# Designs tried in a protein design chat: VH-VL binders against Rhythmically expressed gene 2 protein (Reg-2). Part 31

Target 1, 260 residues: Rhythmically expressed gene 2 protein (Reg-2), of Drosophila melanogaster (Fruit fly) (q94915)
Amino acid sequence: MRSLSRFRLITFDVTNTLLQFRTTPGKQYGEIGALFGARCDNNELAKNFKANWYKMNRDYPNFGRDTNPQMEWQQWWRKLIAGTFAESGAAIPDEKLHNFSNHLIELYKTSICWQPCNGSVELLQQLRKELKPEKCKLGVIANFDPRLPTLLQNTKLDQYLDFAINSYEVQAEKPDPQIFQKAMEKSGLKNLKPEECLHIGDGPTTDYLAAKELGWHSALVHEKSYAYLVKKYGEDIDRDHVFPSLYDFHKKISDGAVVW
Below, E stands for the ipSAE of ESMFold2; O stands for the ipSAE of OpenDDE; V2 stands for 0.75 times the mean of E and O plus 0.25 times the DockQ between their complexes.

## First folded at step 15 (VH-VL; framework fv_bexmarilimab)

Design t4 (from k1 with light chain R32S; at its last look DockQ between E and O 0.82; V2 from the best seeds 0.86)
Fold by OpenDDE, look of step 15:
Structure t4 (fold): chain C 260 residues (1-260), chain A 123 residues (1-123), chain B 108 residues (1-108)
Amino acid sequence: as target 1 above (260 residues)
Amino acid sequence: QVTLKESGPTLVKPTQTLTLTCSFSGFSLDEYGVGIGWIRQPPGKALEWLAHIYWDDDKRYSPSLKSRLTISKDTSKNQVVLTMTNMDPVDTATYYCARVQTYDSSGYFLDYWGQGTLVTVSS
Amino acid sequence: EIVLTQSPGTLSLSPGERATLSCTASQSVSSSYLHWYQQKPGKAPKLLIYYARLRQSGVPSRFSGSGSGTDYTLTISSLQPEDFATYYCQQYGSSPFTFGQGTKLEIK
């Protein structure tokens, strides 16, 4: 992995980069809902979850942190959950909503709901083996709520990481340069330059382009074709830095096929 | 290819209601993260946001003009309609519809615009 | 409402020169909510920069955006004849979603 030796800071997104859901939130919600007597169609739950995800991010960005007045992140999720079920014809009674939502909130802190993405663990293991912490820091930059540290611990990814930044606590979401700056600061590295940093994520704008515009190196992990990505997001996406998975990224890096 | 086009009367009398239609193609208003917004621009002046509607039928209005504005969508026809009541000469402007877009569940912006239609309010 | 103030009102430059346009917000605006538009005479506005820093597809690399908080900047590294237009910043964070008053970039 010679091509990575130039970097002093390597950061990862979490959702759909290092970790992914074992099942769709709709299915997971359906299973838990059934335990609480809220039965509804899993497809409807999935659809409405996605809708409410967009709604909540639109109306209450950064899990409520950027809302005026500020919303607690637990309340943010509670509202999302309530809306998802209500719109699916299985409204949760108010007297049960707190316990129900808390159950889901806690559940998603565990490895029950999450699994590593293809190649994520192997890549982190290899990186940590080859790159000494004093020379290169490994970190996370994620649009995430305060559960991130616990999740990383529960999934045993924290053992490979020097730090983890979540947008809620830093009060800035990707693509905001501030969250990347916080990562640089958190690394503790002196005289760290943007060109010495690599960010890897699945967001074409929030991860890849955001990092690139800051002078970072960037790798995009995405399932869509390069043609699709360029058509939608523009030609600033480098074909050579788009990978279908971290497994593929790791392989290409190992083969010396990636030029930065 | 994304296209938007405004249609409606180009001349309105004072106190009358303006009805504008935005017809679009190249995308659907059923897509997550999209919407249609209306913006106007008086001759030689700056842009002013009026209203927009999201894919989920959520509507947002300029607070100062809210009482006069109504926005609705017909997804099946790929149309969004804006009505503005009690028109006044001061409302003379080029009216634009534009697609409201978001990436990666981040902020929203206006990525495609219609050519605009000049609406003159005169007796 | 968030008031966006652009400066200068008019900027007279020659092709090949560097242009720097400023947008100042009356209160802090996240970069995810700050955008730049280009408008040529008699034409509709065109999205130029979204999320303060990202170029819209098809926008030349000579255009760049920067800034944070209350202060944002649009820079054109080397002006081309087709770049002479009016530029607007916009915030889409808080209702009403306001525009700046615009900076007219004219040929010297």
Scores: ipSAE 0.927, ipTM 0.958, lowest interface PAE 0.5, mean pLDDT 96
Fold by ESMFold2, look of step 15:
Structure t4 (fold): chain C 260 residues (1-260), chain A 123 residues (1-123), chain B 108 residues (1-108)
Amino acid sequence: as target 1 above (260 residues)
Amino acid sequence: QVTLKESGPTLVKPTQTLTLTCSFSGFSLDEYGVGIGWIRQPPGKALEWLAHIYWDDDKRYSPSLKSRLTISKDTSKNQVVLTMTNMDPVDTATYYCARVQTYDSSGYFLDYWGQGTLVTVSS
Amino acid sequence: EIVLTQSPGTLSLSPGERATLSCTASQSVSSSYLHWYQQKPGKAPKLLIYYARLRQSGVPSRFSGSGSGTDYTLTISSLQPEDFATYYCQQYGSSPFTFGQGTKLEIK
């Protein structure tokens, strides 16, 4: 892994980079809804989950942390879940909402709801084997609530990582430079320079461009084509650092085909 | 690709109601996180935000002008309408509509603007 | 509401010089959701920088944004004749949306 030897810090996003949902929120919410007598169509639940994700982030950013008054992240999720079911045709009665939402919240910190993305485990295993922790730290930077450490433990990814930071506890989301700066601090590396840092994620703005603008190196893992990404997000995206998956990224770095 | 155009009267008398229409193409208000905003600029003065309407029909108004403003959308026609009541000569300005956009669901900005329409309020 | 104060009000420079435009918020802008727009006389505003630091597609690399919290800067590293315009900062770190009063960049 010659092309990675320049890096003293490598960080990853979580959602759709290291981990992905095992089934859609529509199927997961549908199953739990049925058990609690709130039956909804799975496709409606999936649609309305996405709609409520946008509404909650607009109205209560960073899982409620960046709201005045502050909203606790569990309340944030309860509100999202309640809205998702109500808009899908079966509101959860107020007296059941707390317990119902808690079941979903607890499930979503386990491997019941999450699985590794293609190639993520293999990449992390090789990085930990070939890059000594004293010389290169591996971490996570995620726009995520405080369940993140438990999720990494329950999916067995924590064994490959030196640290994980979440936006709720930092009180800043990607693309804000503060969360990237926090990762550099958390690494414990002395005299760490931005050009010695690599960030890998699926967010064109929140991961790739945000890290690149800070002088880090950056890799984008994304299902869309390079042409689509440049058209939407601008020409600061480098074709040589866009990959369809971590599997493809891993193969390219193993072949020595990636230059930074 | 993305275009916006303001239409409506260019001359209004004091106390009358102004109605402006934003017609747009190259995107839909069915897209998550997308909206239309109205911004005005009095001659020689700074930009002033008036109102936003989002894809989910959420509406936001400038606090100082809220009692005078109403915003609505017709997604099927790709149009957004702003009304402003009780017009006064100080409301003489160029009125712009612009697309409200986000890449992370939390941070919003105005990425494409219409050419603007000058509305003069004169007796 | 968050008040954005831009300085200087007018900046007079020659082509080739470096321009530094300041935008100061009355309170911290959440996650640095602050944006910069350029407006030429008789034209609509154009987005330059979003999320404090990221260039909009098609914006030349001589434009850069920096800052966080309450203090933000737009820098133009080597002024071109087409860069003489009025620049506005805008935030939506909290409702309501607010604009700064503008900095007019004019040829000396």
Scores: ipSAE 0.810, ipTM 0.899, lowest interface PAE 1.1, mean pLDDT 91
ESMFold2 (binder alone), look of step 15: mean pLDDT 92; pTM 0.946

Design t5 (from k1 with heavy chain S105K; at its last look DockQ between E and O 0.82; V2 from the best seeds 0.88)
Fold by ESMFold2, look of step 15:
Structure t5 (fold): chain C 260 residues (1-260), chain A 123 residues (1-123), chain B 108 residues (1-108)
Amino acid sequence: as target 1 above (260 residues)
Amino acid sequence: QVTLKESGPTLVKPTQTLTLTCSFSGFSLDEYGVGIGWIRQPPGKALEWLAHIYWDDDKRYSPSLKSRLTISKDTSKNQVVLTMTNMDPVDTATYYCARVQTYDKSGYFLDYWGQGTLVTVSS
Amino acid sequence: EIVLTQSPGTLSLSPGERATLSCTASQSVSSRYLHWYQQKPGKAPKLLIYYARLRQSGVPSRFSGSGSGTDYTLTISSLQPEDFATYYCQQYGSSPFTFGQGTKLEIK
């Protein structure tokens, strides 16, 4: 992996980069709803989960941390879950909402709801084998609530990582520059320069462009074509740093086909 | 390709109600995270935000103009309508509609604008 | 209300020179809510920079944005003839959503 030798810090996004949902939220919410007597169509739940994800991020950014007054992240999720079921035709009674929501919150800390993305474990294993912590730090930068360390432990990814930063605890989200600066500080590396940092994620704006503008190098893992991505997000996306998966990224790194 | 166009009267008498329509193509207000905003610019002056409406029908109005403004959408026609009551010569401005967009679901911006329509309020 | 004050009001420069445009907010604004627009006479505004520092599709690399909190800057590294226009900063985080009064960049 000679093409990575210039990097003293490599960071990863989590959702749809290292880990993905094992089943859709519509299906998972539907199963829990049925168990608790709140029966909804899975397709309606999927639609309304996505709608409420957008509403909650608009109205209560960063899982409620950046709201005035601050909302606790568990309350943020309870509100999202309540809205999702109510809009899908089966509102959860207020007296049951805490326990119902807590069941979902706990489930989403685990490998019951999450699985590794294609190639993520293999890449992390190889990097940790070849790049010891004194040579290169490996970390996570995620727009995520405080469950992140527990999730990484339960999915067994924590063994490959030197640190993980979640946006709720540090009160900064991607694409804001502050969360990347906090990752550089958390690495503990002396005289770390932006050009010695690589960020790998699936968000064209929140991961790729955000890190690149700060002078980091970036890799974008995304299912859409380069042509689609440049048309939507602009020509600051480098054709040579877009990959369909971490599996493809790992293969190209191993073949020496990536230049930074 | 995303396009927006404003239509409505160009001359209005004091106290009348102005009705402007934003017709757009290349996107739908069924898309999550999308909206339409209205912005005006008096001749030679700065831009002033008036109102916007999101895909989920959430609406916001400029507080100083709230009692005079109503915004609504017809998703099936790709149109958004703004009404402004009790027009006054000070309201003479170019009125723009623009698409409200987000890439991080929290921060929004105005990525495509209509050409604008000058509305003159006579005396 | 958050007031955005742009300086200078008018900036007279020649092609090839570097332009630095300032936007100062009366209260702190998260960078994700701070944006820059270009407007040529008789034309609608055009988005240049969103989230304080990210270029919109089709915007040349000579345009860059920086800053945080209350102080934001738009920089044009080497002016081209088509860059002479009025530039507005905007905050879209706290109602009423406001624009700066503009900086007119004109040929000297």
Scores: ipSAE 0.877, ipTM 0.930, lowest interface PAE 0.7, mean pLDDT 93
Fold by OpenDDE, look of step 15:
Structure t5 (fold): chain C 260 residues (1-260), chain A 123 residues (1-123), chain B 108 residues (1-108)
Amino acid sequence: as target 1 above (260 residues)
Amino acid sequence: QVTLKESGPTLVKPTQTLTLTCSFSGFSLDEYGVGIGWIRQPPGKALEWLAHIYWDDDKRYSPSLKSRLTISKDTSKNQVVLTMTNMDPVDTATYYCARVQTYDKSGYFLDYWGQGTLVTVSS
Amino acid sequence: EIVLTQSPGTLSLSPGERATLSCTASQSVSSRYLHWYQQKPGKAPKLLIYYARLRQSGVPSRFSGSGSGTDYTLTISSLQPEDFATYYCQQYGSSPFTFGQGTKLEIK
């Protein structure tokens, strides 16, 4: 992993980069809903969850932090959950909604709902083994609510990380350069330069292009082909920095096949 | 290839209702995060946002023109219709439809535009 | 509403020169809601920069965007003949989704 020795800061996105859902939110919601007497089709729940995710991010960005007036992040999720079930024909009664939503909110702080992505743990282990914290900091930059630290602890990823930045607390969501700047500050490294930073994520715009535009190095972990990505997002995506998984990224790095 | 095209009357009398249709291809309004917006531009002046409709049928209107505007979509026909009531000579402008797009569930922007259609309001 | 003020109103430059266009918002706008469009005479606007800093597919590298809060800038490092047009900034954060009045970039 000699090619990474040039970096003083390496940061990761979380969702679909370091961690992924063990089951789709639709399936998970369905299971919990059944316990509360709200039965509906899991496929409908999955579909409506996705829809409400888009709607909520559109109407109440950054989990409500960027809304005027501000919406609490718990309320944000409650609204998403309520909408998902209501649109699936299994509306949750108002008297049960708080308890139901709180149960889900708490559940998604645990490892029950999350699992490591392919190669994530192995990569972090290897990085910590080879890179001392004094030389290179490992961090997280995620569009996430305040549960992020607890999630990282519960999934035991925190042991590899020096810090974790969530968009809600910093009041800036990727691709806003402010959240990247906050990460540089949080690293505590003196005279840190953008070219000494590497960001790895799954978002072509929010992670890869955002970091690259700031002068950071960037790696994109994505399942789509390079041809697809370039067609959609442009030629600023480097083929040599696109990987199907962190496992593949790790292999390429270890083989000396990645040039920065 | 993404394409949009505006159609409708190019001449409208004062107090009449304008009906414009946006026909598009290369994408569908059943795609998450996609919408159609309407923007107008009086001759020699700046652009003005009028309205847009999202894939989930959510509609947004300019507050100043809301009482006069109605937007609707027909996903099966790949069409969006804008109606504007009580037209006045001051409403003379080139009217554009454009695709409303978002990447990675971030902000929205207008990434593809129609050629525009000049609508003149005159007695 | 959020008012976007662009400056200068008209910019006269020669090919090869650097162009700097300003967009000032009446209140703070997140970078993810600020965009730039290029419009040539008799043509529809074209998306140039989205999320304040990211080039649309097909846009040359000589175009760049920067800024935060209330102040945003579009820069063209070395003007080409085809770059002479009117440029608009736009915010998509708060309704109404307003445009700037535009900066006309003309050949000197």
Scores: ipSAE 0.933, ipTM 0.961, lowest interface PAE 0.5, mean pLDDT 96
ESMFold2 (binder alone), look of step 15: mean pLDDT 91; pTM 0.930

Design t6 (from k1 with light chain V29I; at its last look DockQ between E and O 0.85; V2 from the best seeds 0.89)
Fold by OpenDDE, look of step 15:
Structure t6 (fold): chain C 260 residues (1-260), chain A 123 residues (1-123), chain B 108 residues (1-108)
Amino acid sequence: as target 1 above (260 residues)
Amino acid sequence: QVTLKESGPTLVKPTQTLTLTCSFSGFSLDEYGVGIGWIRQPPGKALEWLAHIYWDDDKRYSPSLKSRLTISKDTSKNQVVLTMTNMDPVDTATYYCARVQTYDSSGYFLDYWGQGTLVTVSS
Amino acid sequence: EIVLTQSPGTLSLSPGERATLSCTASQSISSRYLHWYQQKPGKAPKLLIYYARLRQSGVPSRFSGSGSGTDYTLTISSLQPEDFATYYCQQYGSSPFTFGQGTKLEIK
């Protein structure tokens, strides 16, 4: 953990970095849909969820925040949910859509839908144990809607974190430098330099390259091989800063095997 | 390896319809977040976006040329077709097709281009 | 529509010099919607920088992008002979997805 002593700010992405879905959205949606009388194949729901995720991010970026006129984030999810079920042959009646979507929206604020990624809790515990808040701040930078604080509280991750930034509220989505700058400001640290910051995430572009280009140190948590990542995103990805999990990251850090 | 190639007539008469085909390899239009775009460039001038089609068959057109443009895809053939009606000498340009790409569900850009095909509109 | 204005129209420099190219948008856009392309005579454009700051695979480190809001910059730290070309900025934030008029980088 000595190699981390140089940092005054360490930030994490959330989805597929600190937290992951306990079950696929397709399966979760299927279970809830069944309760509301909307039965369909879970595989179809999963497929169409992914499709609608891409569509919604394309047409209404940052959960509607970047849309003109602005779309409310609840409406953003409602539209995604409606599309997912409709395309799966189980369209939700309009009179039920509001209640149905609200149920899902609220459900995904809880630990029912989320679980820690491999090694996330242990890493945060160790970091907080070794690094005092006055010396090093721990934070979150996530492309996320306003539910982020509640989710972090419900999953008990907030106890390790000094702050959490979501893209919706700051009106900037990764890889936009503004969201990283906002995190630096939120840290409250005086004279904080980019080289004193470390960002850890699963997005090769939105997390790793974005942070690195700003002069931050960066660690990429990703399941794909280094060869794959370099081929796709270029040679700016450092092999020594790619890890299959936070568990592995933690282990290598503890062993003194990571050089920044 | 990603490759794109434009094909179609290189000479069109005024008022006729231009039909261009983009054939590509190295990827599929069934991939999430992928699309094909058309861009033209008159000789010695800047680039102009015309239209593009996404993997989900969503189509986008230049507002100024929308009434004249139609874009379609055949995923099984790895082809995208652009039609432009009522051609005029002012439409003389090199026409490019390019892959529309996004990373981590962020913004979209054109990461691979065809070599382009010069289309001359003349009587 | 969002108009992108590039400056200068023509930039004459020698190999080894630093080049700074400007792209100004008529309205504010997120950096994730701004991209740079390089085009050599008789060739198709090539993606150089995406999301305003990230180099496309294979692009040399001498190329860098910066900026926010309405003002964006492409910088070439030390010009190589092969860098003399026309450079275009482009936005994908709002339809139509417009290009700048281009900056021609020519050898002095």
Scores: ipSAE 0.933, ipTM 0.960, lowest interface PAE 0.5, mean pLDDT 96
Fold by ESMFold2, look of step 15:
Structure t6 (fold): chain C 260 residues (1-260), chain A 123 residues (1-123), chain B 108 residues (1-108)
Amino acid sequence: as target 1 above (260 residues)
Amino acid sequence: QVTLKESGPTLVKPTQTLTLTCSFSGFSLDEYGVGIGWIRQPPGKALEWLAHIYWDDDKRYSPSLKSRLTISKDTSKNQVVLTMTNMDPVDTATYYCARVQTYDSSGYFLDYWGQGTLVTVSS
Amino acid sequence: EIVLTQSPGTLSLSPGERATLSCTASQSISSRYLHWYQQKPGKAPKLLIYYARLRQSGVPSRFSGSGSGTDYTLTISSLQPEDFATYYCQQYGSSPFTFGQGTKLEIK
């Protein structure tokens, strides 16, 4: 891992970088909905989950943390869940909504709903083996609610990581610079310089460009081609730091093929 | 390629209602996180936001002009319409439509603008 | 309502010089709601910087944005002839979604 020796801090995004949903929200919501008497088409649930994700982030940013008055993150999810089912043809009765939403909230803290992305565990194992904690800290920076530490523990990724930052707790989201600064502080490293930091994520704007503009190094893991990414997000994306997956990233790092 | 174009009258009389249409291509208001905003600029003056409409039909209006503005969309025609009642000479301005966009679902900005149309309010 | 105050109102500089344009908000805002636009005479505004610091596709690297809270800055590191224009900051977080009054960057 000599190409990583310059870094004192390496951070990862979670969703679609280290972990992904085991089944789509449409399928998972559909299965749980059926158990609670709210049957909806899985494709409609998937569509309306995404629609409500956008609405909630527009109207109640950071899982409700950044609203006035502040909304509790469980209420944020309850509202998203209620809207998703109502728009898909079967509203959850108000008297059942609390228990229904709590069941989904608890389920999404576990490996029942989440699995590692291809190559993520293998990479983390190798990094922890070869980059000792006294030399390099490994962390997570995620736009996520307070379930993040429990999720990392339940998926067994916590053993490879020195810390995890969730946006709700720190009241700062990617791409805002404050969440990256808070990660540097959480690392406990003295005199840490931006050029000694590497951030790895799947968000072209929220992860890659956000960290790069702060003087960090960045790696983008994304299934779309480099040509697509540059066309949409601009020329600040470096061809040599875009990878189809963490599996591919790990291979190239191991081969010494990445230059920073 | 994303394009937007404003159309409507270039001259209206005081007290009349202005109706402007934004016609666009290269995207759809069915896309999550997308919208159309209207902005005006009096000659030699700063930009002023008027209203916008999101993909989910959520609408926002400048509070000082709210009683005079109506915004609507026709997703099938790729058009957004702005209506402004009771026009006055001080409303003389170039009117722009622009695409509202987001990359993080929370922060929005105006990434593509139409060329604008000058609307003059006079006798 | 959040008022954005830009300074200076007019900035006269020569090609090759560094330009610093300020935008001050009347109350603190998240940087992801602060954006910069360029407008040349007779033309529509063009997005330069979104989320306070990220360049729009096609914008040259001599343009950069910074700031947080109430104080934001647009910097042009080495002015080119095509950079002489009016620059507006905008907040898109709290209605009404306001623009600053503009800074006109003129050739000296």
Scores: ipSAE 0.869, ipTM 0.926, lowest interface PAE 0.8, mean pLDDT 92
ESMFold2 (binder alone), look of step 15: mean pLDDT 93; pTM 0.950

